# Miniprotein binders against p81326: the designs that were tried, part 165

Target 1, 226 residues: p81326
Amino acid sequence: MLHFGGFIMEINHISKILEKEREEYIRNKVEEYLKQGFSKDDAVNKANQSWRTYIGHRIQDVIYNLLKKFLKDSGLKVTTDKALNNRNLPEELDKVKRLIAINYGEYLFLPDADVIVYKVENNDIKIIAIISVKNSFRERRFETTYWKLKLKESPVTSHIKVFLATPDKDNEISYKCPNGKPKKMRIILEYELDGIYFLKEDFEETEKAKHFGKIVEDIIEISKKL
Below, E stands for the ipSAE of ESMFold2; O stands for the ipSAE of OpenDDE; V2 stands for 0.75 times the mean of E and O plus 0.25 times the DockQ between their complexes.

## First folded at step 12 (miniprotein)

Design xg1 (at its last look DockQ between E and O 0.73; V2 from the best seeds 0.00; counts 0 for: SAP 80.63 > 70)
Fold by ESMFold2, look of step 12:
Structure xg1 (fold): chain B 226 residues (1-226), chain A 109 residues (1-109)
Amino acid sequence: as target 1 above (226 residues)
Amino acid sequence: SPDLKKAAFIAKIILDLAEELGLSDEEKLRELVKLIEWLAIMYGAEVEVEIENGKIRIVIKVGNVEIYIEIEDGKVRITVDGKRYEFEFDSPEEAIEALYEILRIIEEH
């Protein structure tokens, strides 16, 4: 049986499964590229590039499915910004979309909100948290911080917690002061965001930087105060 | 069939894990069950596993697609869409290698 917090104890199981998924994905992609006439070396290189794009979306899906599973019994609902971009939204999701939209004068835009957690109480929707999922920090280093600051500007959205979830396999933000030198990205992200949740074991844990398995308990506690 | 491809991919992962762990040790069997439970959550899929008298039975449900896997004495039986498509292999490795061809056969009929 799986429990709250059991997710922390089982992170190695998830990693092992993802590695098997990678092996099968690359095997399939190499075959596809070989049939397109690429050399073996080119097919392998292209398959690895394809995986890097795929794994980012896959991790988002994993996080969505995990949160949906483990938050359900607490009366919390989970959706994604992809689902909110559909043309024919159900009334409930249309309300969720309007509640997280940011006003830029005559225009409304959605923040970078890969996964959204909300609750419904007597036809009223309250947004609890937004989780941004980042596999790499090479191109969008502080995008999540920007959206947190924008959400803080309005009393309608200022309560929304903004979390970052990441495997951070390249150790870009895993430590605040590696070798005694401040890591600007980690320090700013931790300062500005409501939490950073690592999908790995090796990182510097703080009050805001935690194992991903803690995110369920944190979200439930926040929802009770809202 | 996207659902069939997804179910078959899940089946490949399960068979690969079963081959790697070996099936002769209760500790390894418990580990396989835990991995399958996490796999089900990671896909948002219905994947059930049971062990009975040294036989491992796995049911994978994706939409209306059902893949049944039975592993006994290292041999693998795969059933798709009830008993309409049934295949038997001498090892998980043979089953993994054949799954893509199995998909092609099912898609043609």
Scores: ipSAE 0.665, ipTM 0.844, lowest interface PAE 1.0, mean pLDDT 85
Fold by OpenDDE base, look of step 12:
Structure xg1 (fold): chain B 226 residues (1-226), chain A 109 residues (1-109)
Amino acid sequence: as target 1 above (226 residues)
Amino acid sequence: SPDLKKAAFIAKIILDLAEELGLSDEEKLRELVKLIEWLAIMYGAEVEVEIENGKIRIVIKVGNVEIYIEIEDGKVRITVDGKRYEFEFDSPEEAIEALYEILRIIEEH
């Protein structure tokens, strides 16, 4: 049981809520596809495929909202890369955007940053952490590690912690050496990143691979050292 | 509005959970309250729950949208935006089925 600001985070509650959302989403999508003239089987298959894309964004939103809620009392702020893509940014967010930018010589580009945690102290902004959210590792398996390595190359960004949050439903990175065989992806991600946080109970825990419930505490601790 | 859709979705999930758990058992009510609290956090909404003498009052706030749900003796009353829209249902199931229609009515107004 992980305590967040007096709340015990039960992954079971989150999972139950997301399952209710899935049931409703699938029902609505099946009806939509039936109206488009698809067969029942095709409609169900298409709805399930649509859900796989949709749930990725939902988990990201959930993590954003959780971090926003539980970091609020510590004075830490949370934003997203999506919020930073606006042309007209408030001064604070414009500063955040500049402080996570990666230098490519003639160009500055932003890393993939599903969630960004920062603090404002004496009108100065300090970036604390970037959290990448992955529902599956089918595509762009090492993209998060690439951004971590790029952030290390500059004294402006080298202090930024990069975390991965995942439910890892398919057990792609839950264990380092299942059946005595090393899982390349788990080993590399754990080595290169500052932490991996699992939204599940069944995984191999290490110093860097933790339950998602520990992320708030870890971020707060990091923020005190900056 | 996106906020209205979000609030209505939260309302639907709450009603579905209430139906599944049942409202007659104190332990189930406590579980429902916990689920509602997590639901609120997950969706970045404010949800208030009051339970008094078998009556459940739920207030869902998303941006400027407020949805009030009252459940008493299996009946459900839904109020949107301060009594501008009030609906009564004989069960949570009926309320869930009507929720999308309610949204449509509100958006057309």
Scores: ipSAE 0.695, ipTM 0.851, lowest interface PAE 0.6, mean pLDDT 89
ESMFold2 (binder alone), look of step 12: mean pLDDT 74; pTM 0.744

Design xg2 (at its last look DockQ between E and O 0.84; V2 from the best seeds 0.00; counts 0 for: SAP 85.393 > 70)
Fold by ESMFold2, look of step 12:
Structure xg2 (fold): chain B 226 residues (1-226), chain A 109 residues (1-109)
Amino acid sequence: as target 1 above (226 residues)
Amino acid sequence: SPDLKKAAFIAKIILDLAEELGLSDEEKLRELVKLIEWLAIMYGAEVEVEIENGKIRIVIKVGNVEIYIEIEDGKVRITVDGKRYEFEFDSPEEAIDALLKILEIIEEH
């Protein structure tokens, strides 16, 4: 069983690499936009906008790859909602998809989950957790909470832990009472979800609001109880 | 090729880190190795580094694409797709600047 104790140093390595990725991404995009005929100022502005959407996708990929790497030796498997939306699914992933689907009468839909953790025992699949990755809380602030509540409605999905992972660079949910006033978004998310995992150092740590480095250990412990 | 573009981007990040840290300080070399190990995890890619006889060797594998980077005495040798494409540069910075041209050559053939 391997986990990242002292995750502060590992976050610094990840942050350093992402800084270099940003520099190279922006350089490449500026060159691309200049070739399209944009002015330098417009090319830089467009490159920065492109990075903001790219970094969200990139953080999802990083979380997926980290969990896949560090959960492997504990017999836990990891997939994504994008992988489950492929029509040509292997039998195992088709079962995962059906086990997280939510019934709306004549329709079945997947919850919005970026990363899904499950295990396979004796040809039986057990969904352990879903992790929603949010970089901004400007729109759909409580979408993850909605999916948690829907999963709780059925005995076959009520055990599934729902986590939120976020860098929260703009400090939208980092503190419960910034400037002495309750922050509704942080309080409700922490209350309803099974955990919030921050990809940064500066936030108010609680029983449910933790450094991202603790997520592997938490998932493994949950899997032993299921 | 998406796999080639990904492998080349990883190569560019590694060369940039190598240039920034410097390769004559043993502590900085250890830091580079740790960063490469985390980079491999972050991409879900096979990226290996070995230091032998003053030569640093880096192997990047993405799908069926392989980029081999060898740095010795400040010079850089890049091999793509086995020995099919071989390039030499006087520094990591020159190799970084040339990587886009390398991609264009490989994808045209």
Scores: ipSAE 0.627, ipTM 0.829, lowest interface PAE 1.0, mean pLDDT 84
Fold by OpenDDE base, look of step 12:
Structure xg2 (fold): chain B 226 residues (1-226), chain A 109 residues (1-109)
Amino acid sequence: as target 1 above (226 residues)
Amino acid sequence: SPDLKKAAFIAKIILDLAEELGLSDEEKLRELVKLIEWLAIMYGAEVEVEIENGKIRIVIKVGNVEIYIEIEDGKVRITVDGKRYEFEFDSPEEAIDALLKILEIIEEH
């Protein structure tokens, strides 16, 4: 049993809740598509396709809420790249946005940052970590790695930890060398990133590849060194 | 409102979990409470649960929206925004089916 902010994190509870959410979501979408004049079979297929898109955003939201809750007592704050896309930002978030920006000479661009963890001390903001959330690795397999490497190029951002969080349902990166064959994607992601956190039990654990329940402790420890 | 929809969705999941687990066993009740706590965290909502003498009271808070659920002897009472809207059902299943319709009515007023 892994302790998550003093709470025993049972992946089974999260999975059970997400399954109930799926059932309700599918029911509602099927009804919506039936009202649009689709057949029952087409409605079910469309609902399932819609769920595949929805669950990716949902897992991101869940991770955001978990981190927000369990980091609160440590005085750490959590935001998202979506929250930073506004033209009119509060001063605090405007500073956060500037502190994660990557320099491309004439332009500044933001990395993909599903979740951003930072602290405020004496009106100074320190970025602690960026968490990328991926439900599947079908597309943009090394995008998070790219952003990690770019963040390392500047003394302003080089200290920022970059983590990947994933359920990895298809076992794309759960093991390094299954059946003696190296999994290129797992090896590269583990090498380049500061950590990979799995929302599952069945994976090859290493120093950098851990259960998601350890992410809060790791972030708090990093925050103390900054 | 988005908050009302979120609160109602949480309520539906709670009722579905309650129906699946059953409410007569103390171990199942403890499991339900744990699931509700996780659900609250996952949604960034506040949920309070009280169990007394076979009666379950649940308060869901999302922003300024509050949903109160009471389950006793298999019957479900749902109250939204205080005593302004009160509904009674003979089972959690009936409550789940009706909750969407209730929300539509509340949003229109």
Scores: ipSAE 0.704, ipTM 0.856, lowest interface PAE 0.5, mean pLDDT 89
ESMFold2 (binder alone), look of step 12: mean pLDDT 76; pTM 0.760

Design xg3 (at its last look DockQ between E and O 0.72; V2 from the best seeds 0.00; counts 0 for: unsure alone 67.358 < 70, SAP 89.186 > 70)
Fold by OpenDDE base, look of step 12:
Structure xg3 (fold): chain B 226 residues (1-226), chain A 109 residues (1-109)
Amino acid sequence: as target 1 above (226 residues)
Amino acid sequence: SPDLKKAAFIAKIILDLAEELGLSDEEKLRELVKLIEWLAIMYGAEVEVEIENGKIRIVIKVGNVEIYIEIEDGKVRITVDGKRYEFEFDSPEEAIYALREILLIIEEH
């Protein structure tokens, strides 16, 4: 049980809520596809496929909202890469955008940054952490590690912590050596990243691989050292 | 509006949770309140819940949109954007069903 601001985060509550959301989403999509002339079986299959795409974005939004809520009292701010993609940014967000940019010589590009945590002190912005959210590891398995390595190459960004948050429903990275066989992806991600945070109970805990509930405390601690 | 759609969706989830847990047991009501608090955080919404003997009040705020729901013995009230709907029912469970239907109507407009 992780206490955040007096609330015990129970993954069970989050999971239960997401299951109710799934049921409602599927119902609505099935009705939509039936109205489009699909068969019942096709409508159900299409709805389930749609949900797989939707839930990835949804988990990202959930994590954003959780971090925003639980970091607020510490004076830390949270944004997203999506918010930074606007042409007209407030001064604060424009500064955030510039402080996470990666140099490619003639060009600056942003890392994939599902959630960005920063602080404002004396009108100066310090980037604390980037959180990548992955629902599955089917595609772009090491993209987060690439961005971590790129951020290390500059003294401007080298201090930025990069975390991965995942429910890892398929147990792709939950264990390092299941049945005595090393899981390449888990080992590499844990080695290269500053932390992996699981939105589940059944995983191999290490110094870097933790329950998601610890992320707030870890971020606050990092923020005090910057 | 997107905010109205979100608020209505949150309301439906609350109703689904209420249906699953039941509204007659105090322990289940406490669990429901906790779930609603987490739901509010997860969605970046404000949700207020007041539970009195035989009376449940829920206020959902998303941006400038507010949904007010009241369930009491024999009566259900929902207010959205100044539009008020009132129905009489014999049980809270019947009220939940009616509220779902109203929310569907609201989402279509």
Scores: ipSAE 0.758, ipTM 0.888, lowest interface PAE 0.5, mean pLDDT 90
Fold by ESMFold2, look of step 12:
Structure xg3 (fold): chain B 226 residues (1-226), chain A 109 residues (1-109)
Amino acid sequence: as target 1 above (226 residues)
Amino acid sequence: SPDLKKAAFIAKIILDLAEELGLSDEEKLRELVKLIEWLAIMYGAEVEVEIENGKIRIVIKVGNVEIYIEIEDGKVRITVDGKRYEFEFDSPEEAIYALREILLIIEEH
């Protein structure tokens, strides 16, 4: 009934809902900390810190739920790195995990792949895309780029599209040359990744830097070529 | 229960959205319905909204927990985890405030 992809106003709806979620979350956390004996000022500070951790996981959950809903009719499946780190994996998910894992000799690691899109075709699993979710670029600024480069090193994983999804509220990567000077982080991320999808309206749009609402149709088009 | 807390949290967000938009304008009510549909998707939850003949009905389902809200002709009915409440209101703002207070009371237990 509800259509996703290509609807710019849908990003505004998501942002509005997340704003109300933040207000309610902060209210609940402040009450919790006050009952623990913290001062009002300390409770507010701790609640804001708690939200910064929560919002990163929350955005990942939102993206997962949206993709699961809107890719279902195209025969595409969605999972998360959290699900893949479970000790007792179903056979299907164990295969997904093996198809994105990077071998470091004696060790095996998953790339930064918060959300994974794949399809099952004739009992064969094809990984379509991985989406890395970043709320802030203060830490691990180029981690997603590193994983893209590692995936490109093997013919088995080189086809996998690597996307970055971000609200980028602090405008750390929203523009290429904000004051006439190149923004190194934005330029490198856009060059190396297959796409950057912004969960906001105000950013410099390019062929690779798009509104998040376009991610569904992009993934569907890619899947048709595999 | 975790399901009750999640359902109540979703209900509070709906009330916050309703407070911002106002319930007196048909265009704003249609926008609220759209936001509730997005909210349901974002949480992977079952949320139903029906508006007909001046009656607003909202059903939130999380696991085995159900929150039912009905607003008609200056009266509000809310059922949370089997507990029913009814009250009258003079304005939509009054209704939203009362619903929020009822949700807080139920969560204390």
Scores: ipSAE 0.644, ipTM 0.861, lowest interface PAE 1.0, mean pLDDT 85
ESMFold2 (binder alone), look of step 12: mean pLDDT 67; pTM 0.626

Design xg4 (at its last look DockQ between E and O 0.68; V2 from the best seeds 0.00; counts 0 for: SAP 92.603 > 70)
Fold by OpenDDE base, look of step 12:
Structure xg4 (fold): chain B 226 residues (1-226), chain A 109 residues (1-109)
Amino acid sequence: as target 1 above (226 residues)
Amino acid sequence: SPDLKKAAFIAKIILDLAEELGLSDEEKLRELVKLIEWLAIMYGAEVEVEIENGKIRIVIKVGNVEIYIEIEDGKVRITVDGKRYEFEFDSPEEAILALKEILYIIEEH
């Protein structure tokens, strides 16, 4: 059992809740598609496809809410890339947006930043960490690594920690050398990123690859050094 | 409203968990409370659960929307957005089913 901000994080509870959520979501979508005139088999298939897209966003929201809850007492703030896409940003969020921007000469672009952790001290904003959330590594396997490398190129952003959070359900990066064969993706992600946090129990733990329950402590410790 | 839909969805998940675990066993009730606490955090919602003398009270708050559920001695009360519904049931399982049906209606409107 890992203590997460004084709360015992039980991955089994999260998994159970997500399974109930899946069942409910599928039921609702099947009903919706039946009302649209699809056959039962087609409705079930479409609902399952919809779930695969939905669960990716859902895990991001879950991680956001977990971090928001457990970092609150430390005075740290949490936002998302979605929140930063608004036209009328509060001054604080506008500053956050500018402080994570990557320079491409004529253009500034934001990294993929599913969750952003920052602090406000004396009206100054300091970006602490960006957390990329991935449910599957089928697409854009090294995108998080790209953003980490780009952030390192500027003295404005070089201090920002980049973490990956994943349930890794398909064991794509859970082990470095399963059956004696190196998994390129795990090795590269662990090397280039500041940390990988698993929302599961069955993985190869290292100094950089940890259980998700440790992310709060790590972020708080980083925040004290900034 | 989006908040109402979210609150209703949370309530349905709670009811699904309650149906699976049962409401008569103290150990299962403790497990249910823990699950509800995690559920609240995961959704960024406020959920309060009180269990006293066979009475179960659940309050779900999402933004300005509140859902109140009370289960006691074959009676169920649900209050959604200030509207109160009361039902009598022969079993907790029937009560849960009826509550789910109400919540489905709420999600569709």
Scores: ipSAE 0.761, ipTM 0.894, lowest interface PAE 0.5, mean pLDDT 90
Fold by ESMFold2, look of step 12:
Structure xg4 (fold): chain B 226 residues (1-226), chain A 109 residues (1-109)
Amino acid sequence: as target 1 above (226 residues)
Amino acid sequence: SPDLKKAAFIAKIILDLAEELGLSDEEKLRELVKLIEWLAIMYGAEVEVEIENGKIRIVIKVGNVEIYIEIEDGKVRITVDGKRYEFEFDSPEEAILALKEILYIIEEH
């Protein structure tokens, strides 16, 4: 039987499973493209391209499932920006959407929140935290800090914690001063955000930059003070 | 169905992990169980694994779809969506390969 109830987050297990997931995904995609008449080289290139698109959303799904599983016993609920954009939105999620949306004059947009943690007390909803999930920092490097700053502008949303979760496989923000030079992205992200949670072992740990396994305890602690 | 494809994909990942770790070493089987528990959480799926007296049972539930795998004494059984397969093999490695091929065929349909 599966182990339940205990909180033990092991990043190496997640990494090993994702490695096998990639192998199976690539195998399936190559076979699919070969059946469509592509050459082997083209099928492999297309499969790798497909994986790069898939892995970003897959990591979001993994984080969503982990938080949903481990926050359930604390009475905390989890949703996603994708779920909030669905056509037929249940009343509870419609309230969540309205509480996090940013007003741009005639338009109302959700922040790029990926995963949203909230609680329900006496039919009132309190947004606890949003988690932005980034697989790469090559483009839109400071998008998450933008959303933090926008949420701070309103007293209704200023309490919302904004976290970044990342495998940071290419070490783009893992260290403050790699090669002796300050890494601008790491320094600014850590300064502006409420926390950075790494889905890997090798990074410079600080008060705000932690192993992803700490995120559940941190969210629960925050929720008790609201 | 999407649930069948998801269940079969999970099963193939489990078989890949089993192939890497091996099925004969108690410590490696214990590691496999831990990996299966994390896999279940990562997919939001119900996966049960039981190992006793040389018998390995794995049950994967996704929605209304169930995949059942049993490996015992050179014999392997797999039930997918009510379809049952049973084979005898000389080695665990051959059993794992056959199980993967069955899952591939089922996904094709």
Scores: ipSAE 0.662, ipTM 0.873, lowest interface PAE 1.0, mean pLDDT 85
ESMFold2 (binder alone), look of step 12: mean pLDDT 73; pTM 0.707

Design xg5 (at its last look DockQ between E and O 0.65; V2 from the best seeds 0.00; counts 0 for: pTM E .619 < .8, other shape alone 3.853 > 2.5, unsure alone 62.043 < 70, SAP 79.826 > 70)
Fold by OpenDDE base, look of step 12:
Structure xg5 (fold): chain B 226 residues (1-226), chain A 109 residues (1-109)
Amino acid sequence: as target 1 above (226 residues)
Amino acid sequence: SPDLKKAKFIAKIIADLAEELGLSDEEKLRELVKLIEWLAIMYGAEVEVEIENGKIRIVIKVGNVEIYIEIEDGKVRITVDGKRYEFEFDSPEEAIKALEEILKIIEEH
């Protein structure tokens, strides 16, 4: 039993594991593409492109599993948008799905909700937080902000905290004013969201921008106020 | 099954980590155990590691799938889906190679 006293996420271990997974993934994909008749150089390039897509989903799954593990003892539950896309939902998940839905008049749509944290008390479901996971900010830079603003418009969803979790490998939002120049994306995301959690050590920490290891404590504290 | 595929993949990552760290150094073994614990969490799996008297036992649990890995002096044993695979080795480096070879066999079946 890992007596996780304080949730100290050892990012170094996670990074090492993900690197081993990358090496294995690339090896397997290169072999697959060679069998398909591609040259060695083409196979390597295609494998690297495939990895860039794969790692985004992988990080989401990792964060889901981390939160599921570390929130379990607090009685909090964790699900994903993928789980909510099932046609035959259990009653509990059907309620969760309805409680995060955004009204567009004739239509209801779900926000991008990679991870959803909720509690069940006396058969009532309370949504605590939505965590958006981004590996890179090349596309859809402010979508998480859009969803946060939309959730605020309804008394049903206005209480839901929206967090961003990212490794930010390219330092797109790690610092507010690198070299004296404001990073628009960091400033806006930090202003509009309830928190940004970094899966890295090298970033500018603020009240809202924290190490990912703090997300568990923050979610538990929020859950006690709801 | 997806669970079996996941369990096999976890076992392969463990083998890769063991290859990097080695199995002969106590400090490196402790690091390996920590990495395995994180690996289990990251995959939503359960992994048990026991090290006693030069014997390493690893149990990977994913859903209803279990993989047992046992490394002793001169022998690697993997049990999966009721099938048992055994390879002999002469050195700790060969133990890891044996483990990798067994895992390849298991991946193909």
Scores: ipSAE 0.748, ipTM 0.881, lowest interface PAE 0.5, mean pLDDT 90
Fold by ESMFold2, look of step 12:
Structure xg5 (fold): chain B 226 residues (1-226), chain A 109 residues (1-109)
Amino acid sequence: as target 1 above (226 residues)
Amino acid sequence: SPDLKKAKFIAKIIADLAEELGLSDEEKLRELVKLIEWLAIMYGAEVEVEIENGKIRIVIKVGNVEIYIEIEDGKVRITVDGKRYEFEFDSPEEAIKALEEILKIIEEH
């Protein structure tokens, strides 16, 4: 068995927990809406809509907490775009922000970087990877690939690995040729990005498309080369 | 408080998992412990687990709120927020009810 941080990694535990969280979240929200005077049918519909928004943020938090836990002993640090957007930014995080920002003349923008992995050596900060977390691909389907291409344009950022992490519950990118028809989104994402990590079991595995449980080992290996 | 709300949610999830698994054999108990450990990690909560010959002790620290769980011989004992509310339950349904009552007491105070 492979031992990391005293735990055995298994993605189905995370999925089972999230399903129970959904059930309890929906139950609590229905109760809230019923107290506000909505009908039962309306309360259920509103609760499901609320969950759809909540689960996106929840998955980002889960990924952050997992990476923070399991990368610590390798000297790797983890932050988020939320932390980088604070007005009272600590000096270390200000440096992280500057090292991933893209200059568009009069404007500076951060790439799609829900979670950022970096290391500090000899007062020097090296950005290892950014992870974009997508619960759904209805909107902004190729935003992550755009940011990868922009990062490749500068020698300062060209080394940064860009990963996509997703449960992909609706199988939008899980397979290259479902029903015999090529999925443009999966093919382009896999080609342009450094890796796609699935928070589920049922997907087409390739050299770049992997189970999420492999992301820690991959990041550690990359960091050794930097 | 935010920590109390989070702890209540976590405790309810634990109760739901215990009810689904049934606590009748060692394999199911070990599975429940694994789920509790992952749940704590998913919230960034500190967790300590001690397993000794079928007796399992788990401590989950959610900010300033502490959840203590002891599982022995198919029974569950729960202590919340550093206060010891010790109950032994003959069934998962009774454990869920007791946990909900404990959390209501903490919320009122």
Scores: ipSAE 0.605, ipTM 0.766, lowest interface PAE 1.1, mean pLDDT 81
ESMFold2 (binder alone), look of step 12: mean pLDDT 62; pTM 0.556

